# Ledger of designs, part 6: VH-VL binders against Arf guanine nucleotide exchange factor SYT1 (SYT1)

Target 1, 216 residues: Arf guanine nucleotide exchange factor SYT1 (SYT1), of Saccharomyces cerevisiae (q06836r405to620)
Amino acid sequence: SRRSSSIVNALSSFVNLRSSSLSSSRQQHLQQQQQLQQKLDVSLEDLPPVPAPEFSDSCKDFLIKLAPYGKFIGIILTEKDDEFKKNCLNYLLTNCFEFKNDPLDIALRKLLMFLELPKETQQIDRLIMAFSFAYYKAQKSYSKKKGIECPWSNADQVYFIAFSLLMLHTDYFNPNNKSKMTKHDFVDLVHNDKYSGGNEIPMAVLTYFYENVTAK

## First folded at step 12 (VH-VL; from j2 with heavy chain T59K A61R)

Design k1
Fold by ESMFold2, fold request of step 13:
Structure k1 (fold): chain C 216 residues (1-216), chain A 125 residues (1-125), chain B 112 residues (1-112)
Amino acid sequence: as target 1 above (216 residues)
Amino acid sequence: EVQLVQSGAEVKKPGASVKVSCKASGYTFKGYWIHWVRQAPGQGLEWIGGINPSGGSTKYRQKFQGRVTMTADTSTSTVYMELSSLRSEDTAVYYCARETRPTFGGVSPYGMDVWGQGTLVTVSS
Amino acid sequence: DVQVTQSPSSLSASVGDRVTITCRSSQSLLYDYGKTYLSWYLHKPGKAPQLLIYEVSNRFSGVPDRFSGSGSGTDFTLTISSLQPEDFATYYCMQSRQLPYTFGQGTKVEIK
């Protein structure tokens, strides 16, 4: 509906708040494609029809076929609840992004610098759930390698905080919204969650996130 | 106290429409999907649809598609469900319910934790 | 759509009895992060439904210890270890793995 378009448009602007350097050659290729697509104001509908996977395709084989679609790869891989495309998305996020030493807000900005959020809310869920799993696994693996405790309890906690950050940004910067979420509202949203562990996040961390997300 | 309060009972003739309100209080309204569930006399619970009050995204069960409209007013923390072209089989108690944990897509493993008191809609000639 | 079926449709029991209700889904309710998208509700006439159990086995706030849930994949149970007078009601399972949400047809627990 028209109301879901407003949320997606606000979330899409999240990428433009801060810039970052590419951390790998695959990220550099994605960024070059992104720059061209932004300059030309290309939509997914302007591009050739998305190829279907072939029976022999690995995740890597199919992702190579999707490379020309640039920022739309996330939309393509989340269009339906499709196991092969879900596996390809997991492959992309684990092999083409580097999250292990990033705070969650920085990792989200990195993700959205290269991938456009879908407009449909169930597609957004599929993308952010996959991101949160990849982020948690990277953080857990890095912590194990360093002999320290992982700061996250599980991927579901990561998902909820990622959701909360993106919803805060959407609410705060929506020009149609005149009653913006306060820090108290944001803390209340997160700390009321005893089901995925939002209530375990320290106030200082939430203050950090609030200030960083609401800064222009 | 987290609460959902619904509008009062309605009596309608076949072919009319009804609009039921669900006012939320005691929590951050914008973060939570609101679902609508009905129970016809002698029947079980039936999900009708849901709305994400952040941006107004909706999802409806197919049998109601084209007859149901859900809207949200974030300034009053209120969700509305309008059902048109009423039939006698639409006689039911209609409930609004909150998704326990906020999500983008409106699904979670945590169920629906807060329910409105229900609104009886009677459709008779 | 995911179909959810309960058994039995009704039962009669006495205070103190152990009651078991089963719920079967047409597909696995296991999803990402190892979570299973199945919840249980209690519904009395004239009252709103009440969440009892979420994610198969977790009691909602204020739900007595006599209520427990178990199961995996497609097969789930709700158990009331010692039925109390306030437990005579209709019970529903619900899948939340995908929209549309679907409920079992309900199990009415009546006083014998």
Scores: ipSAE 0.730, ipTM 0.863, lowest interface PAE 1.2, mean pLDDT 87
Fold by ESMFold2 at other seeds, look of step 12:
Structure k1 (fold): chain C 216 residues (1-216), chain A 125 residues (1-125), chain B 112 residues (1-112)
Amino acid sequence: as target 1 above (216 residues)
Amino acid sequence: EVQLVQSGAEVKKPGASVKVSCKASGYTFKGYWIHWVRQAPGQGLEWIGGINPSGGSTKYRQKFQGRVTMTADTSTSTVYMELSSLRSEDTAVYYCARETRPTFGGVSPYGMDVWGQGTLVTVSS
Amino acid sequence: DVQVTQSPSSLSASVGDRVTITCRSSQSLLYDYGKTYLSWYLHKPGKAPQLLIYEVSNRFSGVPDRFSGSGSGTDFTLTISSLQPEDFATYYCMQSRQLPYTFGQGTKVEIK
């Protein structure tokens, strides 16, 4: 699909930037390592120690160093409350993902197709906050170019809806969960929020999200 | 009406454990972190820890690590805080409080909007 | 951990007085989306703390207009423009920028 092609192009450009500083043989080895990691269900703990950023590194420079870590890049960039890594994550999400006219649930699926969700809740928070900022900026920029109003009030609203969608998904599909979140529970969670503007989301949109997230 | 209702006062001897309950009502329980805060007589407020009920993830202040356990029962919308190896310094009123806005990480700029009535725990020999 | 310090520890005031309480953190409380993670609580003996101000300056639902908050970065102020009889209490600031949450030591506002 066009979305799949756009993501592949972004990742291809990201990978190609590595070749400007590495020999052809090293680049081939790194590409094969990434493929093996995916097929073998490699854990981050199985990989070589993550390199530290150098003082002179740009976000792009450091992301090139992280390319061999594949799906773990999101976990690496959120391991600590670190401003440089936060900027690198923002750079990645803004320049290597395309969210412009995607519904939020589709954009989340694109994110998680390429990045593994961290296990630790504060890391999840940092990842989804960064995603929500990048998504909001992309939606706002696209709406401006089209001469229309952005459907989102701000990034914090995007974050809260993204949180709600991910919580719904993990709750609904957890086989150990005895009491699954109903549509009423989901709507109540979102509609009662006055602080991030959840209460501003139309009921029809929330129904759409619930049905799409809970569909198999 | 959003409410947090705590279990009643407890009197314990040094070395014992106490388990305080906090029952939530009037809102979607799973989305909101629940924090525990205590106040010893004549002292200020002290955060003990918090729990995310949806996944059961916890975070504890270091001084309580190893002595405190927080759990959630989503079927009854109830959070529990257990404090072990009690000392006289643990005599305090213990509050549960809800994070105002749902989050993954249990932090937000919106504070803690709903508090339980408090549970007095007295540790005396 | 983020340290939070209040000043003064206590004060005496009369009904109608303007009261100012300061709160300082050991690091900036500015975080994502341009928000500052500082809140204020009112606490009376025998009752639970009550959220008064969130995100520096926003009054919580039902909080009277005489309460206001201000500040940025590491320095914050709670102001009561005209003290009322029900305002004699202990006031706490709290940072929520990161866990563990930390409170100031409290400021007791006393009559007389």
Scores: ipSAE 0.774, ipTM 0.882, lowest interface PAE 1.1, mean pLDDT 87

## First folded at step 13 (VH-VL; from k1 with light chain D32S)

Design m1
Fold by ESMFold2 at other seeds, look of step 14:
Structure m1 (fold): chain C 216 residues (1-216), chain A 125 residues (1-125), chain B 112 residues (1-112)
Amino acid sequence: as target 1 above (216 residues)
Amino acid sequence: EVQLVQSGAEVKKPGASVKVSCKASGYTFKGYWIHWVRQAPGQGLEWIGGINPSGGSTKYRQKFQGRVTMTADTSTSTVYMELSSLRSEDTAVYYCARETRPTFGGVSPYGMDVWGQGTLVTVSS
Amino acid sequence: DVQVTQSPSSLSASVGDRVTITCRSSQSLLYSYGKTYLSWYLHKPGKAPQLLIYEVSNRFSGVPDRFSGSGSGTDFTLTISSLQPEDFATYYCMQSRQLPYTFGQGTKVEIK
């Protein structure tokens, strides 16, 4: 898929900047793996066994090892409750994605263009939690630089809205779903949240999100 | 008002099955995991499993795997917990409880804020 | 699985006493966004459990300020600063960092 190619290219560019004057067999392997993923539309199970991190690996070192896995990097980094892999995922999302001036729905689309969503719900949580942290930090930093107040209260609020958007999408487009979530249901879900500030999101913003998600 | 209302007490023979219902009201049902917790006489609280009503994803404690089934009916805002091959040690009060905040994975730092009134299940010969 | 252990299993106290209950987890409960996935419940026979404290130290809606929680990582404490007659109950800590959720074995607070 074109999304997996973009992720590999981002990591390859990152590697090349840090590995000046390098023409190693690893670069040749990365290019070959990229071409195979694009042409064959392979699954994670078709790829070589995922390497374990070495004791001395930085997050960057390990991400270089994962570059051939393309769109599956998110699934790999969330497979287990693992602090090192969580740090690697945070590193990836802060250094290889640019979220600072994106509306949340656009940023979420960018994430999913390049990373395949895991099937297991706790892995989905780990991915979306990491995304929400990275997105919030980017938005907070950008707002501070521009001298304006950050539109988000905290990363947990971002997570809850991202959750609500993805839940709405999966609910709305599930062919087995007899009763789809209405705009009223979606607004009610978000506005009843007192713990992460969903109740602070303006109706107009939620209406726009609902329409954007259910339209495409 | 947000509330969970459970079905009434049941008496069962060993080897039978029991199906306990938990009807939710006052909130958007699809957004929240519902957990089941039991307390046997003289014992503490024990988590059994949980269900995400959005899509029906379930997680069960391993000791109940193969004996417990949880389902959700979004049209009636009701979850069900069925426990089969009942034994005397399954005698307990069974509670449903709502995850305080909606999540995909069914975990949050906010605990379980709304509990059903409990359903006594007695398993006796 | 993550295990949590409470101490003591029971205690006797008088109205007005300060009560402390400890909870220890087999692994750190620190997880996403710097939050710690530990909550406390009050349970009386014949009634549903009631959430008292979430995320270590936050009182749930309607919980009196005599209840407080503290701790980090693996070690946590529930404190009742001045015990009231309605506080005689069994108290549970629970980890929610991962499924299966696990409770401490309970601490029964009885009148002296």
Scores: ipSAE 0.661, ipTM 0.815, lowest interface PAE 1.6, mean pLDDT 86
Fold by ESMFold2, look of step 14:
Structure m1 (fold): chain C 216 residues (1-216), chain A 125 residues (1-125), chain B 112 residues (1-112)
Amino acid sequence: as target 1 above (216 residues)
Amino acid sequence: EVQLVQSGAEVKKPGASVKVSCKASGYTFKGYWIHWVRQAPGQGLEWIGGINPSGGSTKYRQKFQGRVTMTADTSTSTVYMELSSLRSEDTAVYYCARETRPTFGGVSPYGMDVWGQGTLVTVSS
Amino acid sequence: DVQVTQSPSSLSASVGDRVTITCRSSQSLLYSYGKTYLSWYLHKPGKAPQLLIYEVSNRFSGVPDRFSGSGSGTDFTLTISSLQPEDFATYYCMQSRQLPYTFGQGTKVEIK
């Protein structure tokens, strides 16, 4: 779907602030590419071939190379089960997103405002797993700084709730779906989970999530 | 009670097709991948493929590509596995099994917690 | 594909014996967020497989304490501390780190 390429702007702004070694022509080219992606419903296939990482690339180095790809960076970094790209995705989510003060549903919306969700289910899984790890780390760090207990048991619990929210959203707003997930179905899905800690989440929190996700 | 109930035994000739059903109950069907695993006589367990009932996404082991089709009917909470161009080596007990934790991609560290009772498919000339 | 191999292929044991089965994968099963994607199943003739152990060492609900799992990375073990008559079965390890899921070839535990 068509999205603003705001993460390209955020990444490019971070790169420009943190690196004065970039030439002015490189910066102008990046801005022109960002504007084109924002104005057009451009598919990844319409863009130049994605560069391969070099042996000496840091995550930051490779993300700079990916900046022109905008909203597609998430798709690119999850295309394969690749440890370097997984590390780059974690770097991106940790350094270019602010999750510490956000409820999970808001943080997930922020993610998807800037990154296009992959179409292939295993790529979706890799993206949301990486998001959940970054979100959990941010929440745990924030809770420690504030002297309070983190509301999340672990990243896997965060993943399961993020999964449940996205599943609810796609199910509820799919016009081809004749039988939509009810609040009871959503609560039951989450509370029956004993392995990711879904059963530990209060009813009031699940009701809040359901109402927020299904609001028109 | 969470359970998977499969259709009954089948006897088929080589070249025919078989369609095995797996009806789920006791849980929110749409959230969980269903995998198919078989065991031929004297052999171990072999994963065939899996389906996400939400959206119908499938993954198949390469050796079954082009011969296997998995579908889901969310109105009846039932998944189907159809295996075509049957051969004698397809004689096996076929199981459906639920991924323990709901996932997008069909993998988790929690294994497969609920299994159907198995369906014997015999391919004999 | 990730290959998983078990040892031994079969063994004979008496009630009360300690039994150890090993499982080795062709690549590390450590993956998402510190989790290791290895599980163990018990399979008796005419019955469906039963999940015994998930994530290396966690007993599934209702599994007796005599079953334990251990290991990391590529090397794993299932231990039955004191074999009972109902434990004579074939045991499988399975990797779930990626699709296709792959099982070990099985270890048949027989009565001596």
Scores: ipSAE 0.654, ipTM 0.811, lowest interface PAE 1.7, mean pLDDT 86

## First folded at step 14 (VH-VL; from k1 with light chain D32Y)

Design n2
Fold by ESMFold2 at other seeds, look of step 15:
Structure n2 (fold): chain C 216 residues (1-216), chain A 125 residues (1-125), chain B 112 residues (1-112)
Amino acid sequence: as target 1 above (216 residues)
Amino acid sequence: EVQLVQSGAEVKKPGASVKVSCKASGYTFKGYWIHWVRQAPGQGLEWIGGINPSGGSTKYRQKFQGRVTMTADTSTSTVYMELSSLRSEDTAVYYCARETRPTFGGVSPYGMDVWGQGTLVTVSS
Amino acid sequence: DVQVTQSPSSLSASVGDRVTITCRSSQSLLYYYGKTYLSWYLHKPGKAPQLLIYEVSNRFSGVPDRFSGSGSGTDFTLTISSLQPEDFATYYCMQSRQLPYTFGQGTKVEIK
């Protein structure tokens, strides 16, 4: 598409999340744009067939081709276990989102403001694993530049907390669910993880996350 | 203590169905995929499928697609596996097993850490 | 689907012997965060399988030091450094890189 073919336009649309000085006003405008797309009831099946990558495409080249697909870009890049599309997703998350100054719950909301969460669990995994890597990398780099210790032990820890937040949100706000996760259930879930470091997250931090997620 | 406790042995005729239960205790049930694995006499271990108790998403090995149904009851922390159109080849011990660390997709590098005691299903004329 | 092949199918050994079992997958089991999605299980008749080793080389809680795992990519090894009487069992490797999960055919370790 001509409306989404320009490198500058595609990158400018994604890069506005990297400008914190105007983030509140830009978030409102992006939210309004997102609301219009929702009101038009556009599904991925209603859009033209997704273009295939060409052998000479860089990640940037392919992402420009995907710009007309908007919120569906995450679904497209996680459809299958595809190394090139995984690299494109990493490029997108690293270059078009700014995570270094954000608590994890805020960063996750930023991600999902602009990318629709896939329905299929393997695609959700690919998206959130890629997000967690990009988030951890940004936090680690920022902490090193500031001469402080990174608050995260590794990307897998970030993934597990992101998983736990999304699962809690989905569970808590599902009107069909008669037995919702309590704070005790949430803390137990996280603290039983001795393998990626969930057990190292302080109770106060988990209480904060629980209250913030369930307050909506 | 984290435990998975399965229902008792079953004897079935060819063409019947069997439903095996797996009750979880000692942990937050909703967060962990539960897989089903069987072993026929003289054979190795075979993965049948798995279920995410959060929302009830399932994945089945292709050869069981259309014959197996897995469900979860979060109020009782119980997973069920129902296998229909039973054949003599379905004679096996059936195990439920918990994914060691919760994930959306039901895979992890940490294996399956907790197993049920097994349920013998015998299919004979 | 990912095929996983295990060798030998069986072996005979004496108490105190060093035992080596190999496992080969049809594709790399390396995935996100530098993790390799390979685990080992011990299975005795009448008992449930028991997790021995996860992520190639990590011993599960309570697993004795004589069990060790190694390998990368597609090739993996379980080693029992000094076989004990309770170690006579069937051993399985399993890939968890993708569903369906697939096990090796098993290696039955018997008394010589």
Scores: ipSAE 0.816, ipTM 0.903, lowest interface PAE 0.9, mean pLDDT 87
Fold by ESMFold2, look of step 15:
Structure n2 (fold): chain C 216 residues (1-216), chain A 125 residues (1-125), chain B 112 residues (1-112)
Amino acid sequence: as target 1 above (216 residues)
Amino acid sequence: EVQLVQSGAEVKKPGASVKVSCKASGYTFKGYWIHWVRQAPGQGLEWIGGINPSGGSTKYRQKFQGRVTMTADTSTSTVYMELSSLRSEDTAVYYCARETRPTFGGVSPYGMDVWGQGTLVTVSS
Amino acid sequence: DVQVTQSPSSLSASVGDRVTITCRSSQSLLYYYGKTYLSWYLHKPGKAPQLLIYEVSNRFSGVPDRFSGSGSGTDFTLTISSLQPEDFATYYCMQSRQLPYTFGQGTKVEIK
């Protein structure tokens, strides 16, 4: 209702994501435009100091306090290796995003449409590890409800493919990079992995990902 | 065949710098962090730092901060470790090692699967 | 930094002996996806370290069955069930839960 706190309403806006029927290439292009807009218009330093969690805060309580920070919530929750903030990030990704029907590339674009990617590599890791767990749980739950086999073996496999997609995108669109990652390089990266099940991903799926990620 | 091949032994004076190379082959270079680990005579293994060749992000152990620089050249699939203001205690064999699985943050539960052959750096007056 | 303490620092053994090496971390090495970020390495003079065991108990490719790892949380062991002549070396555990990576002090396994 309109009578609810604006903080609570701001949090709930994440759960009203638009349909994922848009093509992966269009959503990726839109996300790049949004990232450029974010870099030009707003920074975390422009906002009030980030509140500290109180001892009695639930994850939900703390996320409500973070609602004014919008796209920066991911950066805030991953700045340090902090157990409470890790739990808050897991809560956010599980309860405020819908990934059930999404291919991984679409789900990843949804994530980054609403959360700014951190610049520091270990923060990126914490964000994508948490995303991959939430995505895997959503896919597994949905597959069970539909009576079909989950296409993913585990969250670690999801993480590795999400990593590979982001690395490909960053590499391909880096203007300082004179030698772009080829499809062969991307396939080798994924298929050489025997620890997270990258070698289990069919060539057709990798071709789909490469072409969609590298499209303008 | 996945390989890391390092540059040859170095003899240096105290106060000098050394730059050790580590050339990777047989895999997609950009995806994997490369770590540097050393062993001084009679001592154990000591992690120095690591580099993500994609973008050049680095992490250094605090005791080396300000003295170590790691860089990557993706066109030659080579990482470099430069250690400056050398002391006799820096005499060691220096290894590069690859993180077993690609990651953003350079940590994984899978260890470091491929190691260079080592480079002896001797610091003496 | 995560401290990793390894014991013993050295031991003497004969071919065929069972050897156990202990590794203790100052904090839990459990992290994402139920995985524990602990690995074991073998190091012989004049050679590079070699990965033996990753994620507590998984043998790396080509590592003989006589090597096994176990443990959880903060306490881990490497066991060599029947020492062979090629196993006389220094063994290290390493935590990879966070940077900086830290190694145990090493355990030198020597011929008795």
Scores: ipSAE 0.800, ipTM 0.889, lowest interface PAE 1.1, mean pLDDT 87

